# Designs tried in a protein design chat: VHH binders against q9fdx1. Part 6

Target 1, 300 residues: q9fdx1
Amino acid sequence: MEEDGSDWGGLAPEILINIISRLTIQELWTGPMFVQKSWLTVCRDPYLWSIFDLEPWFDSYPESTHLWSPEFEQKVDLMLRSVVDWSEGGLTKIRVRHCSDHALSYAADRCPNLQVLAIRSSPNVTDASMTKIAFRCRSLKELDISYCHEISHDTLVMIGRNCPNLRILKRNLMDWSSRHIGSVPTEYLDACPQDGDTEADAIGKHMINLEHLEIQFSRLSVKGLASICEGCPKLEYLDLFGCVHLSSRDITSNVSRLKWLKEVKKPDVYVPRSGDVAQTERYGHWRLYDERFDIQAMRI

## First folded at step 23 (VHH)

Design CC6
Fold by ESMFold2, look of step 23:
Structure CC6 (fold): chain B 300 residues (1-300), chain A 125 residues (1-125)
Amino acid sequence: as target 1 above (300 residues)
Amino acid sequence: QVQLQESGGGLVQPGGSLRLSCAASGFDFDYYYMYWVRQAPGEGREWVSTISDSGGETYYADSVKGRFTIARDNVKNTLYLLMDSLKSDDTAVYYCARESWEEFWKGTPFGMDVWGQGTQVTVSS
């Protein structure tokens, strides 16, 4: 921030901030941080760090086994911790993948104004850091814990009790047929949560203000769906894609109670070919489907 | 050409102290975040500590917080790790490394492009 006119980068800090604010995280971390010290100071200005969002990079980067390594996780943790520090308590939105309890606990202690937390595919995030988030980040409006298989229904209870402003919850589970399945470690695939009704009950009991819910590939039964529909009367959007234990009849009868519902995504039939048995069995309850076998039951 | 060279490792008793140094050459040292990473026998590499380019921000793995201190001297182009209250679990080869976000975005583990040769730290009763 203290720069004289001999700077070969030459620009006033206000102009630099405007330029830098238009860069992606990847561009920012690759280029401007190495140009000169005046740019480094501007890159760390708390004004720039109300939002930390790596999803654009993750969306553009091919899935690989390296992303699941402990070394990659530690680097994501380091980035998140750095941004938490640079934000000086002003961070309101975090969207990352592959972080751990270490970085989330650090953020929970220092980011009381957090409104959005998305931590997709973070196998080493547990109820420990999420409990801290629930108690310390009470302004949460959106939570995405999709594919975080070490988070249990206890987190849903704690978030529901302590974060009354929560309007958006995403708790999607892995589909074994995804294009990334060959890169995902077998242990992670095998850890996929199996008790969808317990999670659905936690949501229905504690998240009365929820407007948007995604639980793709959840194993919930109609009992769990009923709990959600009874307990979340403000739902406007409900994504049940891949919820193989729900029929169209189950869904129609339960969501008809929701006065504000604008959209529901119903399970589509996915019928693994006979040659896909090994992949199907890695997801637990899934068996090979034949279109003659049960597609008829799922159309209604 | 671009090089990092560690020194200061050795054998110490539990509760002892060591100071590791890492001499940098061939690049603008004060532009880069620097790291200490360690590797115990039979284990993968473990991040230990990070220091910002100016030295004003420091970060530590939970396993070493309160016991280790990272520092740098940008005039001498030298990175340090001050290790206090050493435990047997700290026995490892310690490496200094230079941050590379280009390597990180390409998928290189830890996102580091320059590594030292390592210095052995042994803590035994």
Scores: ipSAE 0.230, ipTM 0.521, lowest interface PAE 3.4, mean pLDDT 81
Fold by ESMFold2, last read:
Structure CC6 (fold): chain B 300 residues (1-300), chain A 125 residues (1-125)
Amino acid sequence: as target 1 above (300 residues)
Amino acid sequence: QVQLQESGGGLVQPGGSLRLSCAASGFDFDYYYMYWVRQAPGEGREWVSTISDSGGETYYADSVKGRFTIARDNVKNTLYLLMDSLKSDDTAVYYCARESWEEFWKGTPFGMDVWGQGTQVTVSS
């Protein structure tokens, strides 16, 4: 890195804030700007920290097992807590991955004006911190808890009851059979929630103002879909990709009541076998009876 | 010539206390967050504690919270770890390390560019 303190260190704070406000978060957190003492005070100005969004970096960065490590999570948590402090209660949008209950609970207590929370792939976020979010952050409009497998339907109930402005919910689950396997720890895959109808019921009962719903790879049945379609009449977008227990007929018959629906992402044409039918075992006589286990996947 | 040097390790009894020091040289110590990281025999490295550049903010792993205290002296360019209520699980080589967000954004584990040589802490069981 080149030292450029003579160009930046002598600027008035108002000019520095204008320059710094044009930088990405990654650029702000990278030297040489951080080694400049005059910039440290300006970089921590609450005006700069209404939005904390790391998704551009995550989208551009290759997936690796490093991202799932406890030490990476600790760094994300420390960064989020710092921004929470610098914002002085002014944070309205948080988009991160791989944070934990520690940072989320800290934010919930201190960010009452939060409108957007996206915490994709955060295996150590549970109902404990999310309950605090629901009670403390009542202005929430968008929630993305995709791939947060320690969050249960209780969070959906609490958010629905306490956050009446919620318009966007993303609750995508990992494809238990293929996608992203290899970079994702097996313990995390094993924790994937299995009761899609209970989550669907919570959404349908409590989230009347939803306009956008993503529940990829949910194991909901037509019962759960019916609950969503009855309870969420304002839906404009519905993503059911990988919802293996729904047929095209189930979807068509239930979404017909959604007057504002503009797009539905349907499950694949192929409906995979259920876990009790599609299991691969090492017995030779199992192969001799393959036709017994080539049936439509079980519905939940 | 950027260097970190730990000292203060040794053999202690369970329930005992120990103070680690880390002398920093060759850089502006008060511009950097500093870390303690440990490595138990046969295991990977584990983050222990973090302190902000001013010393006003401190963070601890759950395994040491309430027992360990991180501190710094920006006049003496020295980082400290006060360890109380030591137990056998605390046996490890303890490293001090300097924050590097450049290394973090590259995906380098722990996101550190300068490490000390480590100091051994052994808690007899």
Scores: ipSAE 0.292, ipTM 0.626, lowest interface PAE 3.4, mean pLDDT 81
Fold by OpenDDE, last read:
Structure CC6 (fold): chain B 300 residues (1-300), chain A 125 residues (1-125)
Amino acid sequence: as target 1 above (300 residues)
Amino acid sequence: QVQLQESGGGLVQPGGSLRLSCAASGFDFDYYYMYWVRQAPGEGREWVSTISDSGGETYYADSVKGRFTIARDNVKNTLYLLMDSLKSDDTAVYYCARESWEEFWKGTPFGMDVWGQGTQVTVSS
């Protein structure tokens, strides 16, 4: 590591910042930050830390049990907290996975200008930290809390009430697809803590400015969908993939109310009408759903 | 040569206390976050505790929180783990390890590049 940093030792800080700004987060954390103290100072310039985005790395990295480990979470938290410190309040976008309340609360207290928060697959993010986000980050425009099981409809209400500029909400739930099997802890994968209609009501009642909504594999009923369509008139994009309790008729009837709708993703799952009552019990547990219904086979 | 060497392990009774040490050599110790990791018989490695480069920040697994204390002496290049209120479930080989972001980004478990040989801690009546 020492050899690569020595060649850059004569550059002015401003030039270094410019060069460093072109590096990926991975490159920054494996190279310049560890060359010498002077370089560390440059790497911690607030200008470099207006955006913290780990999504490209996560997208390139295969799912594994390691990502769901406490040690991995701890490292993500450390990184996020460091970035928050270095940003000196200038952080506007956070895109991470597998963080916890520890880091998110820290960010909430120090990032008043946060506009984008994506924290997918964060099992230990709870209403406690998200409430802080709602109250402290009122400029929020985009929120992705997909696969976060400890966030409740109460948080959705708080976000809706306090973040009037929210335009994008992603609240996807996990399916029992092959991509999650073997990587996601079984206990977590089996958990279905969210009530689809309750969350739908929260969204419809408090998020009037939503333009983009993703609620994949939600168990919301036609009532929930109606609440969303009535309460979110500005919706342009609606993702209902995997929402097995919604019929095509239900979807068509309700989304027709959305004047600005450009795209709707449908469940693409054939649910036979005659078995609806018996099947409602089957969808309560994702494992049972997977065993009884091959989602892939049911794709229309 | 970069090296970590653990010491201080032994046999203790439940409720007892033990102090582990990890001597670092061959690198700038004060630039690295340091970790304690343990491995019980028949189980995988488990994260125990983390301490920042300056020692100002400490982190603990839920299983040891309130009982264990991680510390470091950067002048002596030594990492410590103070273990109080020991339980049978704390029986394991304890390893000290050096943080590596390079290993982290590669997706290696724990994201460490240097490990000690470990020291055995046995909690038994």
Scores: ipSAE 0.778, ipTM 0.909, lowest interface PAE 0.7, mean pLDDT 88
Fold by ESMFold2, fold request of step 25:
Structure CC6 (fold): chain B 300 residues (1-300), chain A 125 residues (1-125)
Amino acid sequence: as target 1 above (300 residues)
Amino acid sequence: QVQLQESGGGLVQPGGSLRLSCAASGFDFDYYYMYWVRQAPGEGREWVSTISDSGGETYYADSVKGRFTIARDNVKNTLYLLMDSLKSDDTAVYYCARESWEEFWKGTPFGMDVWGQGTQVTVSS
């Protein structure tokens, strides 16, 4: 029954919550949480934490190597875990970058009503935490795993099987030919997934309710595109920018079957495959090493 | 003036235990999350542990989970790190640090505004 005095400058608690709820995450964490102890309690109220969205800050923040450091990742992870706790299971939308398996596994266990998960550019998120998300967060409607190069097609299969309400998938890859991403670690660029048809097949087989798909810079062929168009009849938006192995004709002929399609973004350059159809796209550091050894052995 | 000062470091055998302390002054200690960070020779700084302002919530890096315990005494304005089952990989200078969301939003590495001078922990046979 006994609490700290809560005059709140003479304001009713509902008015204080309304004022605080209009602040951005950055504003909230910079000021009100440190003004008075009673304000800190209101700032941690589960009502405020149905949505945790750092994308506005990331969009405005200058690109720098610092964002790719382990220290920055650990800070993002700690902040996300705090919000998960404060939400008391009520968190429905998470939009961050540079988090890891640690924070996502924690969220998966505690946020069963999650509808939106966007974790762009999170190099230390793997299939391990994403499998937990698929099994625990079955209400997902939107997933953005763009630039998460340690996530494989297995995640796409698991999400498709377990999250039937998924309408939006973003799986954009970094432009492997770009000379203007010098802030990104080279080891991360080298790990970029190369097997676009396997991922496209997983999408087409398991995501029948998909309405919006972004797969910029995927190396899928027309076979992968056909699988997507056949398996995702509800697509309204398709972003194929940077998918250099698809010609305009390939795209036009396949998307014509999509009754609901409203917009398609096409690559601005077409690179035919090398004519050697025996080559396949591969993942992982160890797989590349194994292929190099196999090739050299075959020449003896 | 805001200050943090670590103590309690030293030489210890593998499998041994050690307790670090961090004395805080010049600010309202119980308003802030506090951190332990370590730096091994020739390496960058590595996050070790975090404790909430009340002390009710604690977080650990995987490398120390189950072996280290972070604690605080808000009456004495002191942060602690209880280290058990020490390994040679734990050899480092250990720093306590104060969380700063202002520094975080600026993009400052670690997002901390106050650091102690550090205390050396050496684990060797």
Scores: ipSAE 0.195, ipTM 0.554, lowest interface PAE 4.1, mean pLDDT 81

Design CC6
Fold by OpenDDE, fold request of step 25:
Structure CC6 (fold): chain B 300 residues (1-300), chain A 125 residues (1-125)
Amino acid sequence: as target 1 above (300 residues)
Amino acid sequence: QVQLQESGGGLVQPGGSLRLSCAASGFDFDYYYMYWVRQAPGEGREWVSTISDSGGETYYADSVKGRFTIARDNVKNTLYLLMDSLKSDDTAVYYCARESWEEFWKGTPFGMDVWGQGTQVTVSS
């Protein structure tokens, strides 16, 4: 960066904080933090770092192989750890992608008031760091661990037991849709380590206060769905998109138990994965269902 | 002019050691995280190691962890990579690079704005 000769050192910290508080994360990292030491100090004010949300940036950026690289992960980890430090324990929302245990365990130890954690598409987040989150972040209200293959049902149990305020859980799984093909590593995309019914059972048994649940492309059976519907009576939103082992009848019969249910997303689209050859006929059944009802949603 | 120049590459036997250097000029070296990246023949570029601006924090790819050590001398404006227990798979052109958050937010691979010309490391019997 060519030193623009402009001396900005004369601005009062209060003015700087006001200006900086209006900037995006991108703007902060590309401008004020590099002007001078005094500006850097202001940029690190804990007041500015109660929320760390990179989702707007990720949403604006197309999926690519680059996002799944170790170097990208390392950069995200660095950023998250920095924000955790600057927040001085005041961080309440974290929304990132492609982080690892390195950053998440660091956050778990230092963010006791965390209410929102979204870490979708983090292949190197494991039960090790998530267990720490469960025990140390007991104020958690929202959790998105979609496309995280190294998080098991054991973590779900721990979250359920330790986070009584959890209202939103997103645990979507990968499919072979166009949004993932060519960007997500093939070996990761093809992997399906999760047992749908085991996870469903964990959710039903330990997350009684859930209002919003997303489990797209889960392989849960009618038994798993029953566990969820019996154990989570407060559900208002249920996303079962891509759940190919569930029939229309299965869904209707079980979700009828949910008295507060406002919307259910149906498994109306399926992109085949390795080993799913036997599910073709069931998919056909859902196609017929979609012709009679809303394409992706049913309100009960 | 902003510039990075690698040196220290060469031919080494498996199990051997090598020390790479990267001379920085034309910018405030001590304000930047620095990276080592390598490219093997016929392969893409691979992240190797990162060091913080002060040198207090270091990061390594799993493939080199425990064998490589990244270091820097901010007085000499020089980045180092100490490579021990070298393997045939370590054969590559090694590049030093300067971190750029601007490039990061653009989605540029590695998020770097300045690269050296690279130095060849060959591990062979």
Scores: ipSAE 0.729, ipTM 0.886, lowest interface PAE 0.7, mean pLDDT 88
Fold by OpenDDE, look of step 23:
Structure CC6 (fold): chain B 300 residues (1-300), chain A 125 residues (1-125)
Amino acid sequence: as target 1 above (300 residues)
Amino acid sequence: QVQLQESGGGLVQPGGSLRLSCAASGFDFDYYYMYWVRQAPGEGREWVSTISDSGGETYYADSVKGRFTIARDNVKNTLYLLMDSLKSDDTAVYYCARESWEEFWKGTPFGMDVWGQGTQVTVSS
């Protein structure tokens, strides 16, 4: 912002809101909020906070160990909670990463009109907060809980039972973009859920209106896939990338039941032969994928 | 001039209590999240606690959770750290710091732009 001597302090709040509404979240937090008290007040206008989306920033930011630090999580939590407060219940979309139960529970209690919740790569989001989301945010249409390893199939059941308008579910289990083995805590990676069929059953039984499903690197078997295909007849998009326990035949035979299916992403990974059973138990862990996945194919 | 000044440090026995203060001047104190950070001899800086601008939100490191309480008085432009049940491992220079969102967006570990000089806390029998 060029220091043009123009006394911006005299702008009508309505004009200022219009200007501010065009700013990114980053720009808001680095500029207008700190100019003067009157500007801060305007920046906190509920009109500005119907949507909270940090994905553009995360997409532009390289993977770093810092993102997985408690300090960073705290900052995200604080930001989210602030936005929830400022929205005065009008928040309809939340897209963040690295938040915790602290912020998500807070949001659940105060955002009854939430339609989109994307919280991928949030290791400290658990069933505790997600259950609250299920009960309090019944208008939910889109849920991304990819790489949230502390969320169980129980939460999926609760979401299915309480969020009838859910159309999009993303439950990917491995973030391949975390190409930097050194940037993501090992403990987080090790906590990757292994109950693929249980989750699949939850989805098939309770999420009948799903149109878009991503379950990359799930360990679901043909039984789990069958459950999904039987229970989610409206599926238009199904991403099974990295699902190493599914054969091409398994996929073809089951997805044929989906009349509205437009696109299916196949595992495109090594399917273990019956003799490699010992190694198959660890399928879904990123360490195993490094050797078997064509890195070139994963260059998103 | 933007300034933070810590006080209240000293020598205390294990199990004892201390109250640290941080006086802020030269900026709108009530607009900023504030931090306590400590540095033990030979170690890096460690985050201790954070408090929101209004004081409504507080966070603690696991190492101090349940023992330390962060508070602020926005009228007095003062940040506090109440330290109870002090342990030898709490021995460090304690710094108050102002949050910088600019640094946050840059992905720096400590998104803080203003630091005090620190106050020494020594826990020893």
Scores: ipSAE 0.302, ipTM 0.617, lowest interface PAE 1.4, mean pLDDT 84
Fold by OpenDDE, fold request of step 25:
Structure CC6 (fold): chain B 300 residues (1-300), chain A 125 residues (1-125)
Amino acid sequence: as target 1 above (300 residues)
Amino acid sequence: QVQLQESGGGLVQPGGSLRLSCAASGFDFDYYYMYWVRQAPGEGREWVSTISDSGGETYYADSVKGRFTIARDNVKNTLYLLMDSLKSDDTAVYYCARESWEEFWKGTPFGMDVWGQGTQVTVSS
């Protein structure tokens, strides 16, 4: 039985591009790229690589510890770098997880028209690459750096100063209590988050055009919130879920200043402000706080 | 039959050097990114190094960066790992593996479809 190897080699490049354009990233990487050299060339057409979005795949895939492995990161980096090359500078949207400075720096140097950058859960993305992004990707409109512990408030300042078109910022932190146990490396979970008020101040001072802000599980205080509300008057969406240091009153009083606010997500659990004792306790060990504050017990 | 076969492992003193080889057969070797992965006793598998199909690009885990060198000879269908300045922590079974994006998208750890049997590297005084 002569395997009728359908000689797809005879398809006009234009037809092939049309077909390929309908394929998912997964299909592209597993199928046509490996059939023939001619197909590979078509698959690398810059037209196909204006957007690189792996979020659908990540959403469909259960969280696993292997996603946080160096090998996985390396593969994501490889893909991203390849796409950057193929895009020939035309890449406008990047949505990935678990990438590193290696790929982001590469992208920053070659994607001047980048408008969307989502790099959730990238432990090895640091200020080094993000600073490059700030300076070289000035058309940035959307930034998601949720669960990136190595990005500092300084980077936020740089982004604010250099990306005037930024409208969406997602800077969510991980809930260390329950949801990520077993899927996220303990070391990463234990990493000390940055000071919430310092980040809030950076946002309020430098991101005046923000319309959408997510800062879930931030440790910002009412002062931080005030800074955001004062500095970001155009906010339409504010996600404060998990911000346990904010009271309902604090939120209501401050968000009232936002004339365009359409939706605010509030914390489900409020930590009663015991008196002024600034428990300056070195936020270093997330675990110690969890043991003391059974968040479950405070579910109102 | 698609096959990878590691060799070159052995006992070496700390600070010593070792060269591992991986012979590939049964597939177009020059079309694949190749990987070295190691597994220490009682530990999980750890990525060590990656080399591109042409050999033009190389990647290393932080733990081996500056000490290990990955190389390939596509004419000989052989992957190499040059290991210098070996440490006790480098003691492991070393595996060569072939990259598979199909396996990657399936969520298979490492995203490899072909593995060698491994070669033992022991670094001890």
Scores: ipSAE 0.822, ipTM 0.935, lowest interface PAE 0.6, mean pLDDT 88
Fold by OpenDDE, fold request of step 25:
Structure CC6 (fold): chain B 300 residues (1-300), chain A 125 residues (1-125)
Amino acid sequence: as target 1 above (300 residues)
Amino acid sequence: QVQLQESGGGLVQPGGSLRLSCAASGFDFDYYYMYWVRQAPGEGREWVSTISDSGGETYYADSVKGRFTIARDNVKNTLYLLMDSLKSDDTAVYYCARESWEEFWKGTPFGMDVWGQGTQVTVSS
């Protein structure tokens, strides 16, 4: 029985907005928006679009190859752009995955009050759009750019210089484990990692108000860690999981400088001795390492 | 009955042009984003182009950008794909498809609920 949207005919727009505000994004995009044009108008009320969060949906679905497809990215971009339009500048939080410069640049130009930006696993987000974000979204408090390989340390510098209210930064890299195998394109996995020490230096020099930092699987050295600990005195949370170039001693000695530190996640693997692992510049080579070595045996 | 029917495919030489059409029936055509998707022999389906409900917005895969043009006539309930500068790699069955957010949220590839039967495009010397 096609629920004839006609039965809801006559509700005051305010009431309808109230009802619709209780719906999930999924429900909004599958139901009321397609009932009739009048409902679509109500669904586009700016009040409904101060927050755009797809993380709950992404968390409910397993990773798959189609999420990394161009068509999926295009759809995410479409959705984000629509929401940006409907928000009429009132959008304060964006949490998405697999978006591109196309949508992010669009958002940057139109969302001056953006406070939270999470764009995990967005391979086609580059410094081009992120620079715009840095300059136009100066109220940014939280940034998650994990698994975005096309964002450089230069962007981090720009963010640090232009977003003084930044408190949370997540810049996790893909792990060298088999967890991403089968879902993430191999070519992306094989991409050259960013320089950990250079990024660490950028963070330490320009993000003095940072309270939460995640840099999982960074290749930063003790020098990079020192830069972060010296430059970010307000750090309360530091995630160094998978940072294999850091020794326990290095971590202990440097994090002791952080007076407000509540939690530190440490690497749980040891660094192989020189000669055991070919020095590779790409994550793909680590994949090969995982095949050759029992990762479990390397846990400390 | 909701239906999409493609036409206009054929054999063309490299550098040639084709115009594909997709006739829609059984639904409010002007309410839906429409897609072209193609499948080459032995390959998976590939997104080609998207057009908004009003036709005001268009999107293209990198492989066809600058060569293909998607258009629609909502009065005639017809979707078009203008293909210029055709290459051998463009050889495929081309499908017209209707966007479905329901399918999208289910995690279905492409997020489409209605597909045409497809029209064969062969680019060969």
Scores: ipSAE 0.804, ipTM 0.922, lowest interface PAE 0.7, mean pLDDT 88

